# VH-VL binders against p38371, part 27

Target 1, 215 residues: p38371
Amino acid sequence: CNFEQPETNCFVQESPSWAVKYDVVDSPKDANGDECTTTAPLVELMGVYKYVNPETGAAQLALRPATLASRAIADTTTTSADQTSLGSLDTEPKDHGFCHANDFAPAFVNVAASDTAAANTIRYEFTNVRVYSAAVAPGTQFTGELKYTSNGCTSSYVMRAVWPPAPCDTASTEPAENCGVGSGLNPEFAVVCQPTSATGTTGYCVPAGDIPSFK
Key: E = the ipSAE of ESMFold2; O = the ipSAE of OpenDDE; V2 = 0.75 times the mean of E and O plus 0.25 times the DockQ between their complexes.

## First folded at step 12 (VH-VL; framework fv_romlusevimab)

Design t3 (at its last look DockQ between E and O 0.02; V2 from the best seeds 0.00; counts 0 for: pae E 2.6 > 2, placed apart)
Fold by ESMFold2, look of step 12:
Structure t3 (fold): chain C 215 residues (1-215), chain A 123 residues (1-123), chain B 108 residues (1-108)
Amino acid sequence: as target 1 above (215 residues)
Amino acid sequence: QVQLVQSGSELKKPGASVKVSCKASGYTFSRYAMNWVRQAPGQGLEWMGWINTRTGKPTYAQGFTGRFVFSLDTSVSTASLQISSLKAEDTAVYYCARERGYTDKDYYGMDVWGQGTTVTVSS
Amino acid sequence: SYVLTQPPSVSVAPGKTARITCGGNNIGGKDVHWYQQKPGQAPVLVIYDDSNRPSGIPERFSGSNSGNTATLTISGVEAGDEADYYCQVWDSSSDQYVFGGGTKLTVL
């Protein structure tokens, strides 16, 4: 017998690794509007964490792209905090079970000059991030927008992400290795194997369509 | 110009079936979710669920998971509600209502409604 | 399962301000939508996301949402504002939209 209405918070599955797919919206252009070639990865792993201020109850969402984390090993000028994008997060789900995250600070890493390339800052700017928190799949899929800048080249993407990360191989006939039964994914998720390169067959299972992505 | 036009009122006997259609015009059908809302005589609004107009996947509110079926015909920008095994308690006005979604935030509410279809179930 | 509480009726003299409340536990953390329904007609969205007016809704319609109460405010009430008014939120505990029970605004 309850005297108060129940309240639901925005659950997010915290993990150092989610699988994230980027689909191009604006092709790469430099500051003059001329075409250039540097792009975000087709797919990458991403650290996803939720923080709650215990005094105010305010929630935050942290996104840490694996590409930045890997480049950070050699970068003495940026910290783990610089390589992580932190934004506000709703305290409870909104319409259709989405928790919105906004006001992300950019995530970046510095790459020192080499024989073949000038010094560069690789920069991720996330906007309009929406975590699907409905009870059927609480906090295991999200979507958003990415503005990616590297080598003076900026492009934008729709970002779609799923937890857990499931390695896959498009050439495999085994369901567990091709986003099927035994892969560790929720069997109701609509996912597809996205290779990490345009010519390879191995990669990660990613959402097949708009979030929430279900069969 | 943006509008939802529903099929005409129906008088049915208990145990029959009815199909309420909702034809959209003046906008891109696949950019908006389609909701169904029921209103029994003299009563308030009751959300029945929605259908994803890109995938055709329906979602039903509690109490509407059995005899109620949402469907689409995207070739004619039409959403439909079928009610089987009609009961007297199904007597109501049934509304379709669109809602911004998918690539937009899920605010805006239900911004365009059909005129309503009265379904009367009597012996 | 999330309960929205609206007064069944509100009476306001012409030219005065009507305030229609929608009560719910921590409703201030939700996006509240408001609908106007005149007799025999379909509902019309008058406020979305707590306080935003769709195109074509007069400026005298406004909304607020904080704590456990959302409020639809109609200033300069006219006879044409007589209608039932419904609030709506997403109920995250049951993954569905819910409407308040409705408030009949009478302009006397």
Scores: ipSAE 0.555, ipTM 0.822, lowest interface PAE 2.6, mean pLDDT 90
Fold by OpenDDE, look of step 12:
Structure t3 (fold): chain C 215 residues (1-215), chain A 123 residues (1-123), chain B 108 residues (1-108)
Amino acid sequence: as target 1 above (215 residues)
Amino acid sequence: QVQLVQSGSELKKPGASVKVSCKASGYTFSRYAMNWVRQAPGQGLEWMGWINTRTGKPTYAQGFTGRFVFSLDTSVSTASLQISSLKAEDTAVYYCARERGYTDKDYYGMDVWGQGTTVTVSS
Amino acid sequence: SYVLTQPPSVSVAPGKTARITCGGNNIGGKDVHWYQQKPGQAPVLVIYDDSNRPSGIPERFSGSNSGNTATLTISGVEAGDEADYYCQVWDSSSDQYVFGGGTKLTVL
């Protein structure tokens, strides 16, 4: 056995919570092709899980955005499966340590009408997901593309994710509270605090650059 | 209860004009483009074009320019199709259909259809 | 112009699986939508973006798309499934929707 050549498999840190950032690629458009204002969250948590078929060895990656999970409480029309995007996953890393995940099923929830809002469907469509599984950071960063639709407003994003999810506050001078030492993140990761809102200061640490995001 | 309700059947003579209306309800009219689809008797579906329900800009498919005019009355959430100089070949069922969605690269299909309006052109 | 080709008719016994194909040059690179039209009724969207079902459409309906062929599959066919089915794509070259010729599904 050659122990100098460790087995290369597509390790994915399974967790109910990853920190995920979405950067706009295509601005929101409605069914007229006109600009609309609904966008994906600036940042959100995401459940990430890997499934392996014991018979075939085929792997799958499951992504469950927190937005869908939270809205599911009031949604009696969709199941957990509907709220989870499941795609195929490579069994071993390919180019530059990435494991590719493809053929994701859309994940969605239905939001019932209220006195102040019409019925809505929120849909996530993931493509070209790549999990960084190199030895230096196995399965703790991934990237991909998201097509997000809410209330007929569709936009596209580059998705960047990191584990663990570290809460942060841009107003804090404490490193542990602003994606620094003590935050729980790999110190080699290049991360930045992304507030959950445009006007807020609290959020989660997300990759500062392209995946893999290192200092 | 999203729905499109079209005007009733029309019987016209060649050379006449007809206007088919499509009233939308249950959703924000101006957020979804409205398609028009023709179906001749015993034939398949044929896309005629669509209209931007916010700007009123029509886009006509090849073969449906000139005599065909898409219009809006946004005050009553209604799209209309006018056909002038009617010909026997215009005999068909005409459908309005809501565009499901749009991106720069994708068109999502038609998720809500009117019940159709039969236009018969006969001398 | 882009052309979608469907078989004129497909027959299937109740309870069996019907497959309706839609052929097009590199159709696998396009998003295919499927419509069901029962006699005397307006079309109904049954599949969008190759394999997605609108709310209210039974799980018996599924879609796939690869290469030069998109397929609408109806498992456990019921008498009520008898209808015309149309595939549709957006053709970016001509900037228009294109429908297939339609397939009449007969339940024997």
Scores: ipSAE 0.286, ipTM 0.721, lowest interface PAE 1.7, mean pLDDT 93
ESMFold2 (binder alone), look of step 12: mean pLDDT 93; pTM 0.954

Design t4 (at its last look DockQ between E and O 0.66; V2 from the best seeds 0.00; counts 0 for: pae E 3.7 > 2)
Fold by OpenDDE, look of step 12:
Structure t4 (fold): chain C 215 residues (1-215), chain A 123 residues (1-123), chain B 108 residues (1-108)
Amino acid sequence: as target 1 above (215 residues)
Amino acid sequence: QVQLVQSGSELKKPGASVKVSCKASGYTFSRYAMNWVRQAPGQGLEWMGWINTRTGKPTYAQGFTGRFVFSLDTSVSTASLQISSLKAEDTAVYYCARQRGYVGKDYYGMDVWGQGTTVTVSS
Amino acid sequence: SYVLTQPPSVSVAPGKTARITCGGNNIGGKDVHWYQQKPGQAPVLVIYDDSARPSGIPERFSGSNSGNTATLTISGVEAGDEADYYCQVWDSSSDQYVFGGGTKLTVL
């Protein structure tokens, strides 16, 4: 008995806010090859959108880091398109439920010079982005790699993202405030609270393990 | 805007010295190494070396030691190439080129180039 | 010393696809950069890290790198693409940049 499996599309939860964690792979170095101290955020929100060409059926994935969006307020030199990384997206899941996204254009913003600082550019370069689109959790987790550059200081990361974005506080004993029951996250997701700063306790719930991150 | 502006063409006699300047603007000078590339007439690109724009440490490619000196004037975001005891074979276009950045494996490229400086050595 | 080998010249008709190769021992394990140089002008970075395009470079330009050969591909070649193209790598063993000999692309 042969039956045709229904075609499964690469579902992506479109939202202005995903929670994204960056784990350092290569420490920051400037273009002299010397160590520098500028790094990507520990965690940030990210806009994620899927576009489909109605004529060709080709899909694209758009990533817009909150860092770029926030900096864009003062930047009149870049457009929303410049601040968004657009890449190709598979039309159907492939390897173990993942939809691959590749060929991302760099996203960047310019920071104007000030009295104390020269002009700067912040650049996001995404590669090997994979959206988990299996039936158990369609389009609510993704992973990939980030090359982050700020003022010539470049570092690389593994990024892991989850939707929805859930604020959290490591100092809280309330489950809803520390990535537990009531947080709005899928209870099957393995997540942990990542503070936005090294010294702070507040941040967002991010995947605790490799994507897909399940308990 | 990010740019490198080099000094003008030079005509020198053998044995003389020349100093080519490369002024950077639009970015943090000390964060990007400055490369020097030579191109003889009708020939390909030849890497001469680079200078660390933070420390001022020069690194010279094989064949470009001795008569070639890289230097900085950080106060004006300028890198310079000095060639002493000029020879006819030093006739070439000299480019300064900004190191693009570190890419994890110590692989680099050059993303911004000066317009080039023609140095002609003739009797 | 590490050596990059390019064909001295490649000819292509307008609208067609040009492929410029850069050969090197295990070059696939290196990051290859490509530069375009038009007559009387400074080189321009057109591809970096094997396949990445700088801002302002048309999508017609693409790069690949595997095994012993890196390739710069220019689809829909235009008259304005006529130039010399150089591949480049950083050789960590010798701590030197290495350029290929350059390829002259002629648009027929």
Scores: ipSAE 0.791, ipTM 0.919, lowest interface PAE 0.5, mean pLDDT 94
Fold by ESMFold2, look of step 12:
Structure t4 (fold): chain C 215 residues (1-215), chain A 123 residues (1-123), chain B 108 residues (1-108)
Amino acid sequence: as target 1 above (215 residues)
Amino acid sequence: QVQLVQSGSELKKPGASVKVSCKASGYTFSRYAMNWVRQAPGQGLEWMGWINTRTGKPTYAQGFTGRFVFSLDTSVSTASLQISSLKAEDTAVYYCARQRGYVGKDYYGMDVWGQGTTVTVSS
Amino acid sequence: SYVLTQPPSVSVAPGKTARITCGGNNIGGKDVHWYQQKPGQAPVLVIYDDSARPSGIPERFSGSNSGNTATLTISGVEAGDEADYYCQVWDSSSDQYVFGGGTKLTVL
């Protein structure tokens, strides 16, 4: 923030994989208002893409969660467009080098009923997405809000994302495997290893604090 | 797949009682509150309240706390509306509707509706 | 109790854009849901949470909400869009859902 250059466009590092961490704001509730247990992943990979209309300059941001992408192959009822959340993206940064993205369409995938489970729609609703586009680290971190629904449970989160995705292991003594030197991340980023499960040690390096997350 | 199927139309005289049933299928009944909505002839939609399908606890809108009773038979995934001491003004279509969701302090409407049950109350 | 106000009717030519308003005190601070009801049929949720579409609702349906007005917009209106349209909010101060009075959309 202190030494950031002015930005006049909204660069986003496009990639099939960013690492995204979710932190709970509203714990899971079902439609009766009763507590339930289904949550968003602790961390997941996410496809992030920018589209620009060459005639008007209008920009869009597309977010494709890996959870939806992994289920998409078996789902003949939804399309790639349904499985990807598309929103408007500012063409120029606002205060402090953020580019805002809003008006996201929901992204979802249908899971057919089985002998052991009812039919289910896994649904992501993104709001208030802000991409950090300042020249010091243009388009490599973003934050936003997620409303996640699955198995009749709805919950909400702050999401914080970083590019590139760096695999990590909290039990490793090798710095390259624990978000340190050799991990491939910008050394000025403040990141921490987030395991993909509550009991495991392997996962991805994610922002340690609010975006922009720097040491 | 997800359906709410209501009982058939009813013709009643003032002072009688009626029970409208709403059978759910294709989803986990106990995870979604069931709303009841009234529509008098030529009029708009009027929320009557809902019932928590796990606990059976009803919540009634203002003006629906007397003669209107919500109940459940969870063994057959069925919600019911009973109206006692019927009046001519109770003539309406009655809908059941599944509650869509709950996030924090907010509710997100009714995503699946029954076909409606016409109750006619006349002299 | 909280009140939602809708125009009683809106007329639009086929292929044009219909805009149906829902007025309420600080409705922009509430999540607005929209229902379509065709004659003799049950309502169908077409927009929830101001602007989100349930699965199966065409992208021609969109919604917005700010200040004291929420708007349902239907672009490329077709004869099959003729219906009554209701807005709805949850009013946390009275713990009730509230419906608007409804708007009859006529496609001429």
Scores: ipSAE 0.414, ipTM 0.768, lowest interface PAE 3.7, mean pLDDT 90
ESMFold2 (binder alone), look of step 12: mean pLDDT 94; pTM 0.957

Design t5 (at its last look DockQ between E and O 0.03; V2 from the best seeds 0.00; counts 0 for: pae E 10.8 > 2, placed apart)
Fold by OpenDDE, look of step 12:
Structure t5 (fold): chain C 215 residues (1-215), chain A 123 residues (1-123), chain B 108 residues (1-108)
Amino acid sequence: as target 1 above (215 residues)
Amino acid sequence: QVQLVQSGSELKKPGASVKVSCKASGYTFTRYAMNWVRQAPGQGLEWMGWINTRTGYPTYAQGFTGRFVFSLDTSVSTASLQISSLKAEDTAVYYCARERGYTGKDYYGMDVWGQGTTVTVSS
Amino acid sequence: SYVLTQPPSVSVAPGKTARITCGGNNIGGKDVHWYQQKPGQAPVLVIYDDSARPSGIPERFSGSNSGNTATLTISGVEAGDEADYYCQVWDSSSDQYVFGGGTKLTVL
C-alpha cells in the first residue's frame, strides 16, 4: 500500500462541530416494513473526538450528533456517554490515506413525553466510517453509513462530513457566505451549501462529492 | 410579491447609448446576484453575465465585453445595463433575472425574471 | 465551448405526454434547469437541479438527467403549455451559463 503519511498517526480534527450531510439510501420503514415518514436531518453539526489509550496506544473515535445533544434537555434517562457513538479507530492510515473506524456503539436519546408530543427514542448507528488523513487534508473529512431510527421508523444514509463547519446561505451573493472564497474552508475542497430544510436557504457547507471531496 | 420591473422600450440610432434599468422589490436586493439575458428577435436566450449586488463586481460572458456595462443603485434596489456604441445587431429583448444562489461550485439558475425591455436599433 | 442541443420543435395532442430533450456532453454530471417562455412573455423557471419544481409549477412537469441527455416531461399536456422551452447549465470550464437552442412545443 502507498501511504501519503507512512510515519504519522491517524489525525482527526477534534471539534465540537463538524458539518455532516446525510444522503438517503433506504427510505424510512417501520418494523413491519411499511413506509413511514421520519428521516434524519438534511445536515447537522457533529462533535468529533479522538481518544488514545496511553497504556496500549489504541485509538477510538467518538461521534456526537447535535440532534442527540439538543434533545438531551428532555431526557432524564441517558447520559452524554449514551448520546455519543464510540468506535475503534486505526492508529495509522490503512489505504489511500484513510483511517478506518469500526464497531461503533449505538448513540441514542429517550425523549420523555410532553403535553404536545409522545415519548420518542432517537437512535444513531454508524458503520464503515473512514477518516481521510492524507497530508493534503489531514483529518478534516470523513465518510460512513448511518442507520437512523426515530420512534420505530428506520432509514439508511451515506454520511459525508467536513471541518470546519462553515455556515452558508444559498441566497447570498457573497461567496464567503456560500462556501466560496473566504468561507474558511480549504479552497481545494469541493463543497456545496446544504440548507437545514427543504424550503430554507441557510445551512452549512458540506462535501459536494465522495470523500475525499476536492475540486 | 417578489418581482423585477424593467424600464420601457427603447428606440435608438446606431452609435447611440441606452441604459436599461431593473428594479427589484419584495426581497433583499443585495442578497441575490442579478443576471442579464439577451434574446434577439425570433432567437433563443443568451446569457450576458451577472453582477454581484453586494460588491458591485460584474462578470461578463464571452461576447459581451467592452460595450456592455452592468451597474447598481442599491439605494433603490436597481440594477442597470448600459450598452454603448449601439449596433443593429443589438436589437433584442433584454431581461434581468435573479440568481437563485451559489453553491460554491455551481449555480441554481434564475427564479425571478423581469418583464423584459425591447431595444431597437435602427437608422 | 459547451453546447446544449434541443430539437427545434415537438408536437403533442392534448392530454398526451410531451418529452423535450436536451443533449450535452456528459450533461448527466451537471445540474440542468428548464425555462418555459410563452409568446410575448418572460421566461419562467419550471424545473431546476434536473428534477426539482419551483413553487407554483404543476406536478405535470418533471425532469430527468443522465448520461448525455436531460429530459423535460410534461404529462397531460394542456393548450396553455404551448411555449418555447429552454434547458440551461452552468459550465465551470468556461465559467458561464449555457442555454439550449430552445424547443417549440405545439399542442395539436
Scores: ipSAE 0.030, ipTM 0.588, lowest interface PAE 3.2, mean pLDDT 92
Fold by ESMFold2, look of step 12:
Structure t5 (fold): chain C 215 residues (1-215), chain A 123 residues (1-123), chain B 108 residues (1-108)
Amino acid sequence: as target 1 above (215 residues)
Amino acid sequence: QVQLVQSGSELKKPGASVKVSCKASGYTFTRYAMNWVRQAPGQGLEWMGWINTRTGYPTYAQGFTGRFVFSLDTSVSTASLQISSLKAEDTAVYYCARERGYTGKDYYGMDVWGQGTTVTVSS
Amino acid sequence: SYVLTQPPSVSVAPGKTARITCGGNNIGGKDVHWYQQKPGQAPVLVIYDDSARPSGIPERFSGSNSGNTATLTISGVEAGDEADYYCQVWDSSSDQYVFGGGTKLTVL
């Protein structure tokens, strides 16, 4: 038996899949302070969920990176809760239609040692998350900051995310396959196709600029 | 497997020197800084400092800048702590511990520890 | 230098929840690491970066950190959890790791 949830002005489109792009701010460094090469994905899908405490009206935002979920299949020491970063979420928008989310717990997955690699923990720390909630496109774009650690290598990023996820191919001349008409995205969104690998052409449509990203 | 194996316990007289070794295996030695931690009998943990295993540059905690020397032999993946002019108060267990990471602002703690080396200084 | 304050001891009945606190000025702005040390043994990292668990640490170990207090929580406490527990932070103002004084967990 659930209680009727309180109404709030901080709408977030809940989905197992948003498309998120990371842009480097601090280059990767290891424990000795030396540069290293391990980075966050260029783009990934991410689960985004909102929870509201029906008695207090307090809200939380949950972020679940798909790449952590994928790695956790091989390592039973990491639960689905560990793979999900939970933070507080404003109940009312702040300046310019943004709802802020803060105090995120890290999301992580443990990777067991193998014959060729030491044990590792892949870790996402989200900060300063801001969901665009203005009526023209409520809760379908957000931005924030990521600190990513893997293989003793830590780096930081600006993240920009959009819903719905739209698969794309930079080599395609079809607008529907290159973030244009027919892609399923709001036609007012400014988006660009971001491949999932440095050498490939296929990926997801992501915000082209700062949130809110509009043409 | 990832492990740190330290040299055996030592009994020394005041004024002598001791060298504690810490041999790493199962990982790339030069990717992780090596910490040294002291624990006097019946007391808590005390950070002595660390050594950058790529460059060999040591960083000593306050109070450990005189008689304590960190060194490396990267050819055998070994970090060493040398204590000179031993005093009775140097009686302690000495641990090496691998540094987990660096965020650009903070350090992420010590994820692998050696078994400890007891140094006893008595007359 | 930065000071971390822990209670000297905590007692808990088997199967109950232990909470070990680590107090420090604005510790919520720092990443807190927790170590378990059993008698005659080396410390073991049980929580890093406030709340993350290293590989091999049971789910019943958890951590939190806000304001001036970080807390290590051990649910379903077992006799084998009897140990000293230390919190640790990096203090960038003095360029040092700092350990708390340790808390002896007794399972009665």
Scores: ipSAE 0.006, ipTM 0.598, lowest interface PAE 10.8, mean pLDDT 88
ESMFold2 (binder alone), look of step 12: mean pLDDT 93; pTM 0.955

Design t6 (at its last look DockQ between E and O 0.77; V2 from the best seeds 0.00; counts 0 for: pae E 4.0 > 2)
Fold by ESMFold2, look of step 12:
Structure t6 (fold): chain C 215 residues (1-215), chain A 123 residues (1-123), chain B 108 residues (1-108)
Amino acid sequence: as target 1 above (215 residues)
Amino acid sequence: QVQLVQSGSELKKPGASVKVSCKASGYTFSRYAMNWVRQAPGQGLEWMGWINTRTGKPTYAQGFTGRFVFSLDTSVSTASLQISSLKAEDTAVYYCARERGYTGKNYYGMDVWGQGTTVTVSS
Amino acid sequence: SYVLTQPPSVSVAPGKTARITCGGNNIGGKDVHWYQQKPGQAPVLVIYDDSARPSGIPERFSGSNSGNTATLTISGVEAGDEADYYCQVWDSSSDQYVFGGGTKLTVL
């Protein structure tokens, strides 16, 4: 009915890249109940998009983990849609300024068998996703839960995400390279540098505390 | 593709034994417990227990700790259910079903089922 | 041991919403799984962990769980949804899976 359908009150900064940190809740177990070692990444980039049905005003939130996209290079059976988790999104903020997103379909990639490994499906299942929508910093932080499965090894996490992604180095003395002034982040955000590996120093700035994470 | 294929139907006399096999494919067999579920004619689903596919350790539901034996042949990714001293009450469809997952506090149901094996005990 | 109670049957007109209940003492503190079984076929997992949908299950299937009641909801019911539906939990106090008695959904 107009050149663009109106956005809902639940603004989300759309971007191919948000920085997402995972903190373990349930350590990795296989489906026998035995310990295993495969985990979600410590931090990764994530595509975040909002879609609105122009006739009904109903909104959806799409989450696309970068790790699934990178693993799909060798996969002949997984589509771009399979690598993206789509869920419903509230049309207006609720309790404490959050927009809730629910009913996510799993995001996954199939990894073909190789000489050294059996075929596998890497799967992300998101639940209880909440996007911070208050006017101070609308749609630039979110939290939720992740259930991650790879090679039959399942673990669960709290996820906390911030936009924009800001590269960082824990070994740097320059504030702009260690999530401080000049990093490109809203200076009111409370963030910390999360390396991408357990032994490295480089990674991305992620929320330091519960969402909304402010100083 | 993840699949469980069970052995064919069996017609047995009371007092005999039967072995139901369940062959898995398309996934890492040793990562997922194998459940066994019974369904008597016209009745609901009844959990019989499971077997740890890495260790071979069975866990039997209450009421299934005697004549029912779970076993594995890991060389062919196969779980088996053996029922000895068959009674008329053992007439049922028997399903194998793969355990979906575990996160330290909860098991998440059975995501892949075999087609079922009908065991009939008569005369 | 722990008991799950389901109504024996539910009838719903095509295009309407079916609700199938699963009652249990403090079932809201447990994770509920739901299975669909069509005549002569093996069960199929349609909801796990109260409300999560496996890949390939239509969005019109949803679940909820609070207090003493879990509910499977099927919106826009089709004739192909006629089946028996079972709820299931893991009972950690007895270390057993428990199934409900099943509900036959009829689409008139």
Scores: ipSAE 0.311, ipTM 0.734, lowest interface PAE 4.0, mean pLDDT 89
Fold by OpenDDE, look of step 12:
Parts: sequence; structure tokens; C-alpha cells
Structure t6 (fold): chain C 215 residues (1-215), chain A 123 residues (1-123), chain B 108 residues (1-108)
Amino acid sequence: as target 1 above (215 residues)
Amino acid sequence: QVQLVQSGSELKKPGASVKVSCKASGYTFSRYAMNWVRQAPGQGLEWMGWINTRTGKPTYAQGFTGRFVFSLDTSVSTASLQISSLKAEDTAVYYCARERGYTGKNYYGMDVWGQGTTVTVSS
Amino acid sequence: SYVLTQPPSVSVAPGKTARITCGGNNIGGKDVHWYQQKPGQAPVLVIYDDSARPSGIPERFSGSNSGNTATLTISGVEAGDEADYYCQVWDSSSDQYVFGGGTKLTVL
């Protein structure tokens, strides 16, 4: 009796909103090699989509940071395609349940000059993106690396992402409001509330550890 | 639009001096180092060095010390190359090129180039 | 001093694939950048960080880097691709940029 094992596809939860955390690896430096202060957000939402070519079966992963989407409202020079990083995606999980995504095109927006500031470009460059697609949590966590550049100030990050996006408040004692029971997150996920600012208490639940992040 | 616009062609005699200008526009000048690259007729590209556009600190490649001076006029977002005591072998096209970035380990290359300035040194 | 070695010339028929190599000691550990220079024009960055393409550069252009050789690959070569191509690295030991000698790509 020949048993055909079902093909395991690289499942990715498609959503306009993932919660993404960025941990700094290389501090910001400008193109003079000097230190600068512009950094990626501590946390942001990200659109994540999977495309499959019906003819070839090739898969692609699209990442659209909320920062770019929000800035795009005032930017008439870039398109949605420019604001989305598209890379190749494995068709099946490989190493320890991960689907690898590579060869991402840079995503960027242009910020028009103002009376007080010169024109600027914000650019996201993703590399070594890995989507966790194991059966225990298919396509609801991913990790990778980000090179973020704003106005010539470049920094590098490890990114960790989880779905769904759950708002949180570190000042709240309510579990549902602080990445606990009732937050909508998988209870097996190890997550922590990451405020959107260094001084604020409100933000989103993000992975507490390396991906996959489990308790 | 990000661009570098260089000054026009120069014809000089040996021993004279020349100053090539490179005006930047469309970006924050002080965030990107400015490279200078020389290309002799029929030859390849030679990196001459760069200038820190924030501090004005020049760094010269080996072989381009002494007679070559990088400078800035930040008020007009302009980098300049001055060559003194010109020699026939200084005949070349000189390019300014914006540094793309820095990773902390490596530099990113040159993403914006001026159109080049031809300097001809002839008796 | 660090040295990058390129073939002086490469010829390719239209529609075919051109490969331009850049040799350097352990160049695979460096970030390689490639520039295209057409006659009478300034160089244009076509590949950076080994394999990344600047905006506006066709997908026909790709780069790889491993061991002692970096390669610029141009698929579906067009007449307009005829140019000189230069590889470049930053040498941290000497704190300077180093260019290859350049390769003239001729489209037959």
C-alpha cells in the first residue's frame, strides 16, 4: 500500500496587519560613517501576503511596512509596488519547519521636502526572512533581518513578527490588554508588550524570544 | 531629484591649478560622504578619496596626497576638488560620487555620480 | 594592496547571457559593487552588496559573490548593454575603495 503524503505547503497567514518588532544589531550610521539617530520603529504593523504563480507554482512573499504605507499618503512619486518588498518564498517548509524567503526587492517611499527639511527617502531592505510554517503554528510567526535607511542614516535589525496583531498596554493589569488571555494570540506563544515609543506604554504584542517563540 | 552637477571642462597648463566643483541637490548633503574618482583617458576608475560632508574631513587615497585637496561649501551643498601644480598625467575625467551608506563594516558603494569634469593639462 | 582582477573584454551575442568575473583574495567575504559605464558617460551603479539591484536596474542584471570570485551576470543581453563594467570593494585593511580594471562587454 503506497501512501502519498500530502504536500506540505508553506502556509502564510495573509493579513494587512502583523505585529513586527525590530531589535537593533548595528547602530545607525550615516554615509559619512558617522553615528546618526534615525532608527526603525520599535514596533510596527506590517502587511504580509503570499502570491503563487499558477503556471509555475513559484511562491512569493510580500511585506509592506505600515511606516511606508502611512507615508505613501503624501507621496505621489512611489507606487504600492514600490512600497512593498517582494521576495521569493519556498514552496515547502525546510529547516525545522521554516519556509525561507529571499531576494527581496527594496521597499521605499519618498518624503517631499518641506520648509525645514530636505527631501528624504525611507527604505526597507529585508534579508533571510523565515516563516515558521510547522503544524503547531503554521504561518503565524516569522523572522528575518532588516536594513533600515532614512535620510542616509542606516541601521540593521533582527525582526520578529507574530499574527494576529494584538494591541497592548504595559500599564494595564488586564491580561487581555497585556498580551495574555483574551488578547487573541495563541496561548502557546511567548509574547511581550512592546510600546511604540520609548516613553509610552501602549503598543503591540511581539515575540518574547527567537522565532518560533513559544512558552 | 537626487543629482550631482559638476563644473565644466578645464584646459590648463602644467604648473597651474584647477578647481572642480560638484553641486549636490535633492538630498541632505551632510549625510553622505562625497567620493572623488579619476579616470584617465582610456583607463579605468581610480578612487581618489572622499570628504566627510558633515565635518569636512578629507581622506585621500594613496597616490593622491599633496597636490589634491578636497573641500566643501556646505552653504550651497558643494564639494570641490583642487589640483595644484598640474601635470600632464593629471589629464583625466574627474567624478564626484555620493557614498551610498555605511554598515559599520563596509561602505555601500557610490549610487549617484556627477557627469564628470574633463581636465586637460597641455603645454 | 588589495587587487581586483577582471577580464579585459567579454563578447556575447544578443539575447545570450554575459558573465563578467571579478577576482580577489577572499572576495566572497567582501561586499562587491558593480558599475556600468557607457562611452562618454558617468558610471552607473548596477549591483551593490554582491547581488542587490538599485531601483531602475533591470532584472536581467544579477550578481553573485563567493570564494575568490564575484560575478556580474547579464541575461538576455541587449545592444544597449555594451559598456565597460567595473567591480569595486571597500578594503578595510587599507581603508580605501578598490576598483577592478574594468571589462569591456561587446555585444556581437
Scores: ipSAE 0.766, ipTM 0.913, lowest interface PAE 0.5, mean pLDDT 94
ESMFold2 (binder alone), look of step 12: mean pLDDT 93; pTM 0.951

